VHH binders against L-malyl-CoA/beta-methylmalyl-CoA lyase (citE1). Designs and how they scored, part 38

Target 1, 346 residues: L-malyl-CoA/beta-methylmalyl-CoA lyase (citE1), of Haloarcula marismortui (q5v463)
Amino acid sequence: MTRLCRTFQTAPAAIPNDNSAKFLVSGLTSKGFQAPDWLVPDIEDGTAPSMKDEAVDNIIEHIPDHADDFAGDILPRVEWAYDDANARERGIEQVTRLAEAVGEELDGFVFPKVGRLDDVRDAAGVIADAERDAGLPEGTLEMAIILETAPGRSDLREICQYATDSRLSGLVFGPVDYTAELGGRTLDGERPRWDGLLEALSNETSAADIVAIGGPFDQLFHERAGVTYYNAEGYADQVAYEATIGIDGSWSLHPKQTEQANRIHMPTVEEMERDLHKIESFNEAKREGTGAVVVDGQMVDEATYKNFANTVKTVRAIDETHPAQTEAYYDDDLLARARDVELIFG
Short names: E, the ipSAE of ESMFold2; O, the ipSAE of OpenDDE; V2, 0.75 times the mean of E and O plus 0.25 times the DockQ between their complexes.

## First folded at step 24 (VHH)

Design m5 (from u3 with R30S A33Y N52S T53G G54S S57R; framework vhh_8fcz_2; at its last look DockQ between E and O 0.00; V2 from the best seeds 0.00; counts 0 for: pae E 15.9 > 2, placed apart)
Fold by OpenDDE, look of step 24:
Structure m5 (fold): chain B 346 residues (1-346), chain A 120 residues (1-120)
Amino acid sequence: as target 1 above (346 residues)
Amino acid sequence: QVQLVESGGGLVQPGGSLRLSCAASGFTFSKYYMNWVRQPPGKGLEWVSGISGSGGRTYYADSVEGRFTIIRDNDKKMVYLQMTSLKTEDTAVYYCATDRWSYFGSYDREGQGTQVTVSS
């Protein structure tokens, strides 16, 4: 089963404030639908160059206080670039320090601006070395990468194939840097959505059974007559589109985004009712010793069954991590059925 | 190794009641549905009842619906079948079985079963 990641929430690990860890702690202490599946303490683009060290310090200081109570996964985004040796050196240092200090409480690392397969392997090697040196069991720390370079895109299939036997567990789209690298222009303030890439990302990650995550939303806030307001509809539309094409999760920068994305990426009540009914009917038919199982006029084979089962598995995964979300979203009966149903095929 | 041991069978008159028990071992009991199946004399194996891992879902064959009740105790790794209003056609060897089966295969039954005879 693909790892649960409906929300990829980046939180600047350090901001120029008296409380520089404000957003980090906010993410770590988030509740309900505002709790992301993946919290990403951001040392890279979300933190000013002068505050990188403080960002690492903040992670080391605050993760131990909150990690046990945080239900999701914690993956710091470190500095990295396939074409920048200095960035790579900084990333190595960051990974090493964090693994040593708080590796037991982290779930992995996010590497931006990765190049071709060899660069991804190099990044994985950095984690492996840090893991070893920190005395952590092999495989403790997973890896996600941000697909935002032309070389990375060129090797998308190979990179996803590599995921099958590696610590790579997710790919995240980075449209801003990708557009820039390709020499794209944001005419009239609009950048390409890159539908072709997103579709490819969805396909290749699915084939490898790893998560695909969409890129950040650029029009999160609008201004009218001197008042700034949150663009809930715009973000929801993006998330919905991502969900429609099989993207597993969405990028979040704000608690409101996290809430929306968590909701949109959940199976609907209708989907749950439908799929649970199919599963239960199939199970009953099998118990009765029928060969080919027809449910509601449709023959259900193993492959079809597995599709229904995926809905239930997703809900169970969410329920296990965030019971408050499932309890709020589904009625007691439906949720109980999801918890109790036997999955013959998974 | 999966072990299932059935008990509680016997001779009863029509309209009588029996409670069957099944002791399970050798697998994660709470993870799997448990079933009761029976084999009447001269007939093939037929499914009787099933219960989900948590006990939250129960299933019954049409022939026993309203008369039989399946329950389980996950702490004791036991499955029970309370049979009421027994009929002569309920006469059979009863087996407990897991949902550990092949796609087109039979139930995973390892027990010897327990004989239920309903006769006047």
Scores: ipSAE 0.000, ipTM 0.217, lowest interface PAE 13.4, mean pLDDT 90
Fold by ESMFold2, look of step 24:
Structure m5 (fold): chain B 346 residues (1-346), chain A 120 residues (1-120)
Amino acid sequence: as target 1 above (346 residues)
Amino acid sequence: QVQLVESGGGLVQPGGSLRLSCAASGFTFSKYYMNWVRQPPGKGLEWVSGISGSGGRTYYADSVEGRFTIIRDNDKKMVYLQMTSLKTEDTAVYYCATDRWSYFGSYDREGQGTQVTVSS
């Protein structure tokens, strides 16, 4: 299956506020480039311990009112921890309640702090049981996990191999908990970037054809002369690096981050024009009787063609989910060509 | 520039009372939820109580409901935690925190906290 996730936006499902569902509803009603591909109503670290039940209640109350109009996917983050049976018990109850009450409107669940492969299998089993109890077809509810423990990192390859034929569709990096578990520390305000983990994550998820998502960037604002302003450059740098090494999406803590990551993960106008030209030229040559052809000095065979086709497929996936975004980002002519071109090789 | 300064902690016997204070500066105080969180000896942070920006809604952890009262004074930029019927389990360092960054999934804590010790 083809999975779009440029942005993984967490939103607290309950806060101590006059409107406890404030951020949940804000996420569900997001518009334009601030609409994430994955909205993650957060029962776990984003919600105070005594408000976890209210968080579940808020999701049950508000999802039906908004899910039909929300273009992306909705995957609540439940409680879980490989080394805490009480957290797992609470997570099981949360998955069970949510699948029964709103499982038809949800796309899956996010499990934090997973351990080795057996723990991931246990989490998948929780979803399978909840699907059965709710009368949903097997596999309806997907699973993503947060890779943020030493045991999880140790089993990364095995976990991704398991994902090949299971409900596990995405892995998300959690640098804060990972650093803490390894006994790492922040020096001069900088956490380790964990480049080796990110490269391994990109490699193993690509081998399994599932989504890799980078960790959060929590330095959201600068402070200068007593005023606070958004740290656009810091987040853009992290998202660009993630894209460079093949990470599919980025964790967002704020609508401004969602907008930036959505745009950075789109093919540029220049990339689209280039790759469309290659495809269109090849298709014309094929209709005139050639199978392999040189376009602008480059041999285009099936493998090379697929690289160009991936650009168009990416834009089509975004366009199907968020046509307002593609219509704003690309001019009408370019977008029409992307929508209409024949992809001879998939 | 955001500053939260907690005070009012001390040593008290079980059943006693204390009033904690939090002085806030560096942000538009009345627009943000304020919270009390605590760290018991050798344990992680746990949330205690919260109050809306207007003061119209209050929230409490089950363990303290009925015994603690959160209050704010927007003119003075103060948050208080009135604690009564204190138990040894209430022993902790108490911090106030704003929900200014609560969309991020974390409570924002800036102060040194104030120690509450409840012992026989």
Scores: ipSAE 0.000, ipTM 0.151, lowest interface PAE 15.9, mean pLDDT 85
ESMFold2 (binder alone), look of step 24: mean pLDDT 82; pTM 0.841

Design m6 (framework vhh_7sr4_2; at its last look DockQ between E and O 0.01; V2 from the best seeds 0.00; counts 0 for: pae O 15.9 > 2, placed apart)
Fold by OpenDDE, look of step 24:
Structure m6 (fold): chain B 346 residues (1-346), chain A 121 residues (1-121)
Amino acid sequence: as target 1 above (346 residues)
Amino acid sequence: EVKLVESGGGLVQPGGSLRLSCAASGFTFSKYYMGWYRQTPGKQRDLVADITSGGRTKYGDSVKGRFTISRDNTKNTVYLQMNSLKPEDTAVYYCAKDSWSEFGLWTYDYWGQGTQVTVSS
């Protein structure tokens, strides 16, 4: 099993419905391309203030029933804010309760509105304390943070460097809160995409070997002539852009989004065919000779080979975790080659 | 340098039990997924079980209900408790460590030397 992070799906842990855990359970039981790599039971913005306790209860109640069958990672988003002591206290309580009750079934926690490095360390400390108190092995639970504050952005590099020896495993962009904090204006209904931040996020997380995840898409639905319809194209465009600049995963709020993001963040058939061909050709050439290997007019060294291998490894990882996705996305022959090819490097 | 050292393999009768251990060093153990794979000569290496950094587990279909993977982050060790062993479980068992890869995926890139498990009457 490999860890996947193509999709970061937030699911309200409690909604004002007879079945308050409806979305949580839906996420936990999702199948095919609708299964997110990261399911994020959301206690923060996705849950009403009056339902926070119920959100925690729902997580405790339902995670044990489904966690074993859920292929991805489960990371509840708790309340937290670098400039709100009350939010922090609530988050501490939430982390503590969840770690104690269902820590063995969780993969970590997501902390929103983190400040500078010291605040990130504080958040990590909360998890550490919760592990200890819950009797979990040290380092059991990972941490992802939402980059959505000015101080956080200022310390982006330092925070990513901190990841090397810490439980920090991912950064998620939060453009809405970030814009608000900076005093940004949505003139004419458009919010900045913050390309510079996304590029920096991609670079710094890559340098630290942690995942970068794009922020949520705000225009989920369009309305025309009294009819509301899902904005699939808009979301796909955002995800595609994120993918092109090296963002590892995308934020999804709906199963349809999860499905799209999972697909877009997969290697294309063309990429896979190309890279597999390169690998296979290299392997053959290497077996036949001791010199530099040229494939299709390109000299292929170990580093280049590893790049091709990463494509295959990615597909294998997805295949192992979500065989239904790879089987649907790739033809049998291509997938078989991906499964069977020897990787000399990487 | 990443190092994985398996131990606990051996010969056991059908229905018997073994416990494999993998001692890890050279990386922050608690941050990574760990796994057990097995391989027989001429066949592909197959997943037996893996465990997330958070302790979530996954098992191959053939070993579900019989094997249990666990980890001790304080000891940098991953374990595989194998119960109700069958002849078809005979293989070299490998410990694996994940590594970050493109698209934010972690795959197993580091392996131990392997330990032989033989189930025979």
Scores: ipSAE 0.000, ipTM 0.179, lowest interface PAE 15.9, mean pLDDT 90
Fold by ESMFold2, look of step 24:
Structure m6 (fold): chain B 346 residues (1-346), chain A 121 residues (1-121)
Amino acid sequence: as target 1 above (346 residues)
Amino acid sequence: EVKLVESGGGLVQPGGSLRLSCAASGFTFSKYYMGWYRQTPGKQRDLVADITSGGRTKYGDSVKGRFTISRDNTKNTVYLQMNSLKPEDTAVYYCAKDSWSEFGLWTYDYWGQGTQVTVSS
């Protein structure tokens, strides 16, 4: 089961402020294209070490007030690390407290710094125990993990195979911790691209029919001549690259990033018109006994049809969750065609 | 270039007091969170205290009520007042500056050389 996740927005669950839940509540009350598909209240790296308990308290206090009105999924990121038993102990307590207090309002949990498959199984077991203790139906709370360790990368295929019949529904790439664990260094301020990892991630998650999410883009603002401005094009370039290689969604650190990624992961009007026309032409040719047709200089056969079907499936997933967005973005005729067209292949 | 210089450590009797100082330079001090960590050989650094740009404080459980963190933005200095010292407080104490304080990308990435505190029996 493929879930909609154009955006994976981490938001600190506590910050040093009189209103320590400021960013959590901002995420829960976000509107329009600034609303992430997955809101990730962040107890881990997004919350100061001294405020972890307050972060859990804030989630418990604020989720019930806002969850019914939030259209996306809510998955807190808890503490965890394959090589740090203290972090795992704190994460177990965090999952247990959250499932008991607000488990009916949450969709799952995100586990950072996972190791090999056995560590992933252990994390899934923590959720299963918490569900049982809270009286929640089995499978209520899903799991996503952050692939950011050498052991995790080594077991990527096995982890995705495990996901096929488990609560594991998404893998997220963490490039900073991954680079650090491999002993890598940033040369002249340039971040490693990790193209091979991202391609493997897209491949293995697609084979398991689970979500793949790219890593964060932390260059939020530029400064030129003393003026600070939002780095729109840098983030857009990363999100577009992720989309071209089949990564389902993007990590967001800010509502402006969420808006960009939500829009970039929506097919454009031109893409929809193009792909619908090719699907419709192929469907007509198939009914008439022809297996392929040339449309606008491109051969459309069964092998290429599935790429165009992905466009329609993406729009349908967004439309089912956020009909106001699709109705605002596409004209009525185009949207009706996307909703109605028969997808005879994949 | 960020520079953090700790001072004020030394040898003290149990029940005594010390005041640690951390002189900061190379950044706009008043905008950043500052913290104190301590480390015994072979162990990870433990949080002792931190203080926000606005003055809100947080303490580790083992030092709460005995230690006080404060800052003087006019002198670019963060302090740790350590009272009622115990042998278990013996450690190297490090001053730390955060890298980010917004948008969920927060960590302490800049550290001083540390100052030794020894509480003898």
Scores: ipSAE 0.000, ipTM 0.216, lowest interface PAE 11.3, mean pLDDT 86
ESMFold2 (binder alone), look of step 24: mean pLDDT 80; pTM 0.801

## First folded at step 25 (VHH; framework vhh_7nfr_2)

Design n1 (from m4 with S52R Y109S; at its last look DockQ between E and O 0.14; V2 from the best seeds 0.00; counts 0 for: pae E 9.0 > 2, placed apart)
Fold by OpenDDE, look of step 25:
Structure n1 (fold): chain B 346 residues (1-346), chain A 122 residues (1-122)
Amino acid sequence: as target 1 above (346 residues)
Amino acid sequence: QVQLQESGGGLVQPGGSLRLSCAASGFTFSKYYMSWVRQAPGEGREWVSSIRGSGGRTYYADSVKGRFTIARDNVKNTLYLLMDSLKSDDTAVYYCAKDSWSEFGLWTSDYWGQGTQVTVSS
């Protein structure tokens, strides 16, 4: 079963502030729609090179205090690069330290700048070793990778195939590094969206039953007349597009983004009403007779039924993790139906 | 307005010592990490060292570990870099930098001084 990940929120594990763990703690204590499905304490790009150790320390210090109250998954992003041995060494150390200290409260790790399949396997091995050494049960810690290299893109299918029998549970697009690696240029200040890659990502991850996550939005803030404003519409458009093509989640750098993405990736009330009606009608018809089921004048086969069921399953998953979100978004009757309906298929 | 002014650079022989200072103003000095970076001719800017606002935590590039010491006086709003056992490879313009965090979740040094020249030569 595909894990729930509507929001991939990176939070710098250490910032150059007297309260260096400010954003980490903020993420850990987030509530309602601002609570991400995946919180990603960021030791890599979100943390200054000089503050990597402090980032690890902050995670160790604060995760135990808040992990039990945080509903989502916690996956630190560590340093890693397929073409940088030093980065890999640092990542190994970070994974090892974190697994030992707070492995019981973590859900996995995010590895950036992965190369081909062998590099992904290497990264997985790092986690495996860390689990072992920390005395954690095998498979305790999952893995997500950031697809942001040419070699990684080249092996996308193979990497996703590997996911079927491994701890790999998600792929995240990294367009900035990807563009840079390919030697892409920005025209008129805009970077390519890489639609072809996103579609491939959606397809291959779906085939492997793992989550696909879009990359960060680059134009989140604009300045006008000396005032900085949040580009809510721009981000919403990106998230909507991702959702349209089957991307499961979106990258968030800000609580406002998390809120938007969580909402957009949720089935609408209309969708829920429609699909629940279809399911309920199907179930009733099936109980009354044998053979093909017709709902609202249309024959509904198992495949079609599963599409409706997916809507309900998604809502149930969200409800299980974030009941405050579903209760705020759906009325009591609709939510009760979603909770109680029998799914014959799916 | 944030202002950073480096001083203390000069010519020194290999094995010698220097103490750089950076006078800071225009912000709450003790609340921010401060860094030293350096740039040699024809080279990119290289991170040297950082120190936490309240002090205590210090970080060093591998190239300067054991030789350089970063310190700060929050009463005087001054950042220091004690450089011992200087090498020719340490020759560069040294900059004091105020570290900051953008609302976008990007770490950066947003303010720099004019720099002070350090030349290590026999």
Scores: ipSAE 0.096, ipTM 0.572, lowest interface PAE 2.4, mean pLDDT 91
Fold by ESMFold2, look of step 25:
Order: structure tokens, then C-alpha cells, then sequence
Structure n1 (fold): chain B 346 residues (1-346), chain A 122 residues (1-122)
């Protein structure tokens, strides 16, 4: 079962501000299309080294007040690094504290900078131990990892195969640390897009039926003549490319990016209308004893029907989690058809 | 509109001192959290220090704690960074930022100054 994650929004769990939880709470109380499918309270790179204990405290304090009203999933990013035992030790403590205090309110954890498969297994074991110690049912907490190391990339296939029978449910690309580890360079302020990695990520996660999430887009704003403008076109181009090659979701650094990615990853009204019409026409032909029908110049049989069904399944998944978004995006009649249509070949 | 202008940078020898200033306009200065952020050549932006709108509570990166002092004058709408015991590693462009935050290890704000260069070299 493919898990819904159009958006993976990181939010610093602590910042140097009188209200250090400002962005964590903003994420937890997000509304409309700015509500991410995955909110990632960030203890790791999003929080200054001197504030990581406060970040954990903020998560413990604020999650219970907001989790019931937050429709998406909440997966903190903890400290970890395959090559840094101190980072792993801090990450173990963070998972342990969070599972004990708020584990019933969390959906899992994100582990950065993982190494080869054995390191991924070790991270999964940290979650399993924390579940047992906190008295949580086995499997309560899922795992996502950030693929951003050379050893991790080398074991991508093995890691995805491991995911088929484990708590690992998603892989996220981290281009900043990946480029640095390979000794890559930023040329004219631009990192390589790593198309080969993204294509492999899409392939191997699809084979394992887990989610793939693209890397962040850090050119959030343009500065021109002393005025700051949001870079909507740049982010939209990256999200569209990711969707084209089968990446399931996009990394968001800001509520405006979350809104764009949520919309881009939804089937368009035109796609919905087209695919519903083909499904409905086929269903009627089947009831009347015909096994195929031509609609808009295309034969609809079992082989083509499944493509149209995927559109409806995607909308239903979004609708179940965020009915306010689907109700705002699609008109009432179209949405009712998507909710009600029978999917004979699913 | 928000305007931030840094000044006071320059060339100093190791162990020296500098005082950076940031003139602010276009908003109620005393109501907002202000920060200093620096960027060394070829690196991302590194948070240095932050101060509450009233001037009471201050925060420092471990790399500068005990050597740098952030301050503000809410009458003159000016943010300061007093830098003592400077090291070559402090060489960077220093930016004044309104209500900054960290995301994916990048320090950002809707509003930045133009920056002032600090160079620590023999």
C-alpha cells in the first residue's frame, strides 16, 4: 500500500527566538493547502546545535496540544550519521525520549545520513527498542531515511528490498550532504540535480511499494532592488519534474512550497474528468455484457482501466486525509463521482 | 518597506576587535527578534547571534560564545555586534536579519541586509 506523502515539510523544532517553538507550532496548526502530508519537526540540521535539547522539549510540549487536529503524519527528524557515533548516541536518546513522552501521537521518525543496509537496520532497531520500552504496540512508529551518503546510495537496492517487510516506509533524497560527501562542487550557485540518483530512487522504491521523496529546493526567495519575492516558478519546475519521473512527494522548506507541491501532486480537474468518464463508460458496458468500449478514441479494457483507477485512488487517499483540500479543489459533482465510482479492476 | 544596512566591517589582525552596526527602518524595530548571520566564501550561511526585541535575552552560536556580544538600541533602531578576540575563522560577510530562522541547515529570513565584510588576517 502506497502511503500518501505529496509533501515532506521540515520545520525547525527550536529557533533562537523568545518563542523558540514558533515554526513547529506553525506547522502543527497549518491550514488548507499549506498543511503537509508529512510534518517533520526538525531536531537535526534545522535546529542549532546548542538548541537540540530545547527542540526535543518543544516537541514533547506542543505535539499533544495539536496532533488531534493535524490531519497529516508527524515524523521528527532526529540526529544520526553512519560515521559519527556521537550523533547516533544523541539520536538514540532523542527517539527514546520522544517515543516515551509522545509516541502515541507520532507516526514515526526520519533518520538522516544513513549508511549501508546494516546502519539502516540499526536505526530501525532503535525505534523497535523505544517502542518496547515505552509500551507501544509493535509497528506503531514507522521509519523514513534520508539517502544522502555514498554508502547509502551504494546499498539503495538492498535497503529498498529490506523495506518490504520492515518499518521502513520512505526514502528521501538529501542533495546537500550527498554532494558534499562525493566531493562535488556548487557551480554558479547550483548543485547537480543528480538525475541518475532520482531515477534509481523512483525505480527501487516503486519495486518495494514505498514512498520516494525528492530533495529540498533552497532558492526560496528572489531578492531584487531590495525587495524579496517568493520563487514560485523554480519550485514548481522541480516538483513537476519529480512527479514526471515517478517521485511520490516533494521536500518543502516553507508553507508556500507545501501549498504548491500539494496542488501539483493532485490529479488535475481535467485528468479526473477524463479518467472518471472512461471508468464509468467501461462499467456501464460491462453491466450490458460488453467487455470493452472505445472512449475518446481509446479502447478501455482491463489493461488500460487500471491507469484510470490510479487517478481515482490517489484522489480518494487525499480526500480521506484532507477532505477540505479535495472539497476546495474539485467541484461537488466531480468529487462525488470520484468517491462513489466502482473500481472493477483496481 | 523593511530596510537593513550593515556597516563597520573591515580588515583586522587576529586578536583584534570590531563593532558591526545595522541600521533598520520600515518596521517597528523594538517588536522584532533580530539576528546576525555570516557567510564564509563557498559555504552556507551560519547563524551567529540573536536578540529579543526588548534587548533582554540573547543567544550565541558555540563558535562565538564569550567573544561576541549582540546588542540593540531601540531608540536609534540599530542592531550591533561587538566582536572581540577575532580569529581567522571569523572571516565572512556578516548579515543583519529580521526574525531569521533555520531550515535544512540554512539560515534565512524574509528580510536581510546587504552584508558587511569582516576579514581577519595577518
Amino acid sequence: as target 1 above (346 residues)
Amino acid sequence: QVQLQESGGGLVQPGGSLRLSCAASGFTFSKYYMSWVRQAPGEGREWVSSIRGSGGRTYYADSVKGRFTIARDNVKNTLYLLMDSLKSDDTAVYYCAKDSWSEFGLWTSDYWGQGTQVTVSS
Scores: ipSAE 0.012, ipTM 0.446, lowest interface PAE 9.0, mean pLDDT 87
ESMFold2 (binder alone), look of step 25: mean pLDDT 81; pTM 0.833

Design n2 (from m4 with Y33W Y109S; at its last fold request DockQ between E and O 0.15; V2 from the best seeds 0.00; counts 0 for: pae E 7.6 > 2, placed apart)
Fold by OpenDDE, look of step 25:
Structure n2 (fold): chain B 346 residues (1-346), chain A 122 residues (1-122)
Amino acid sequence: as target 1 above (346 residues)
Amino acid sequence: QVQLQESGGGLVQPGGSLRLSCAASGFTFSKYWMSWVRQAPGEGREWVSSISGSGGRTYYADSVKGRFTIARDNVKNTLYLLMDSLKSDDTAVYYCAKDSWSEFGLWTSDYWGQGTQVTVSS
């Protein structure tokens, strides 16, 4: 089953403040709909070059205090680049230190700027070595990669095929670096959305049964007449689009984003009611007879049933990790049905 | 308006020393991390060093560690970079940068000066 990741929230692991771990701790202690499925302590772009060591230290210091209470997954984003040996060395050190110190509380690592398949394998090897050296069981730490390079895009299919028998669990789109690498230009202040890539990402990750995550939203804040406001509608539109094309999760940089993305990427009440009804009806019909099942005047085959089942499975996954979210979003009866219904298929 | 003005650059022989200064205005200087970055011809901008608001924390790129010292005078609103044992590879335009965080919590340098040229040549 595909791992749950509606929200990929990056949090700077260190900021230039007296409390440098402010955002990290905020993420770790987030609750309700503001709790991301994946919290990503960010050592890479979210942390100043001068504060990389402190970022690692902050993770080591604070993860043990909060990891048990954090419902989601914790995956630090380390330094890495397919074309930068120094970045790779730094990443290796970061992975090694973190695995040794807090590997039992981490769920994996995020590697940015990965190249072709061989580079992804190299990154996986780094994690494997770190596990070994830290005395962790093999496979303890998963891997996500950020698809943001031309070589990575070129090997997208192969990389996803590799995921089937590896610790690779997710691909995240990085449009900013991708655009830059391709020499793309912003027209009228807007970058390409890269619909073709997103569709490919959705397809290949689905084929590999791993999660696909959209890139960050660039127009989150606007200023008008000296007042900065949160562009909730703009972000919602992006997340909705991602959801529409089968992207499993969305990038979040802010708690408000996390809340929106968590809501948008979960089945609506209407969807849940519809699909549960169909499942229940199907189950009843199946118990009463043999052969083709007709629900609401339509024949329902196994494939169609699985689509409905996916809705329930998603809700169950969310409920298991974040019961406060499902309890807030669905009424008790609907949620109880989701929890209790038998899934004959899927 | 935030203003940063670098000075102190020049031509120096390998092994020589320079002291760069950056005059800052338009913001509460002591409340912000400051950085030096450099850009060599044909290359991208490279981070050199950073210092915390109070000056209590300093960080250096590996390429300059042990040779460069970043410092600040919060009374004079001035950032310094002491460069010793200069090498040819240190040739670049050096920029003073005000470090800040976006509303997203992302590190960025919002402002930098016009830069000062440092040339290390025999």
Scores: ipSAE 0.020, ipTM 0.422, lowest interface PAE 4.8, mean pLDDT 90
Fold by ESMFold2, look of step 25:
Structure n2 (fold): chain B 346 residues (1-346), chain A 122 residues (1-122)
Amino acid sequence: as target 1 above (346 residues)
Amino acid sequence: QVQLQESGGGLVQPGGSLRLSCAASGFTFSKYWMSWVRQAPGEGREWVSSISGSGGRTYYADSVKGRFTIARDNVKNTLYLLMDSLKSDDTAVYYCAKDSWSEFGLWTSDYWGQGTQVTVSS
């Protein structure tokens, strides 16, 4: 809960197009609810293998023009794989080039296909070396990893424990590579949801106070009678489930997915009205000298109060980063109350 | 409306050559980038090569660079993949794809053909 990431949007950093940076720039200039909390310029699977150098060039060229106006964080996904030394070598060069050229504008890097803890430590060391060589203050560039290998899953607890005193700030689930590595079967286009993994991810990242992010939903569209429609219901169902079990954010492959996930991960107007009312009632009772309060049939004590306070803290984090979103989503009076209420217990 | 028809696949020995073709119709062929994509048994989709609308720029996956050549004939509305020094790893169904790069910002092709099988074995 200490870092806002309702949305983890990957965007190809280069495509085979006359404007090869088209989708990178679209992400950097995103507006309203289509603006992700984390934009992930994708050098890895989202960019064609022979265009990786152009992807890095595009990031270097376009980030300085747009980063000051982009409200969220920018974390490129570089090449990496625990079992492929050539991929690791290319990733090291990508991190080094990007940190030198635009490290002051970036917030960190995403490493795919990590292995056991030692591989995660190696990836963190790559960032540390590049940060040092670029003359950036220690800790300027953070790290997220994609949990999508059997060794990574096996070390999930150890990796999260390592995160409590390191630059590792987020874990992202990659179901496609995970299913393939375990020898899982995708029968008739259906992939397992991996509920057990998602529960463990939520638990271990919460224990480490870092961000957990669900995997992509690649069934973007469905067709009927020759007409293609965006699959809004399918993505919403996945995002809602992720939120229910305490996953902090959702992977987005498209601005429409980003808009949905941003909204679903916001407290609803009803939730905020309810929780603000309970906070305000408790604060009033304290002013009047009453210590224990029952509000709408519920005892409000320090532990219960903290749950209500989390709603307000979430809205404040979104409001600080994306005031246009909170101003569009909540009416003026409700938002003012969220901004102003005293949180006696954090 | 958009139609892509691949042909030219077959069984070849390692080290052999093949020329794949893709006949395109239903759009202004020279306006769009075109790609070859393959799918091997047990693997997901793998991008192979792309070529600009004019034919002036070409890109290749590392696994095929130096062995495959993408080309197009904008008069005949035909895309080609010239495959040399074939290896068993090249065994796959090969698809011709129109690189539409939809307004949704994804690396994808909304239009691809039915595919042609390439099998490399002794």
Scores: ipSAE 0.013, ipTM 0.400, lowest interface PAE 8.3, mean pLDDT 86
ESMFold2 (binder alone), look of step 25: mean pLDDT 82; pTM 0.836
ESMFold2, fold request of step 26: ipSAE 0.012, 0.000, 0.012; ipTM 0.459, 0.190, 0.482
ESMFold2 (binder alone), fold request of step 26: mean pLDDT 82, 82, 82; pTM 0.836, 0.833, 0.837
OpenDDE, fold request of step 26: ipSAE 0.007, 0.006, 0.019; ipTM 0.250, 0.227, 0.366

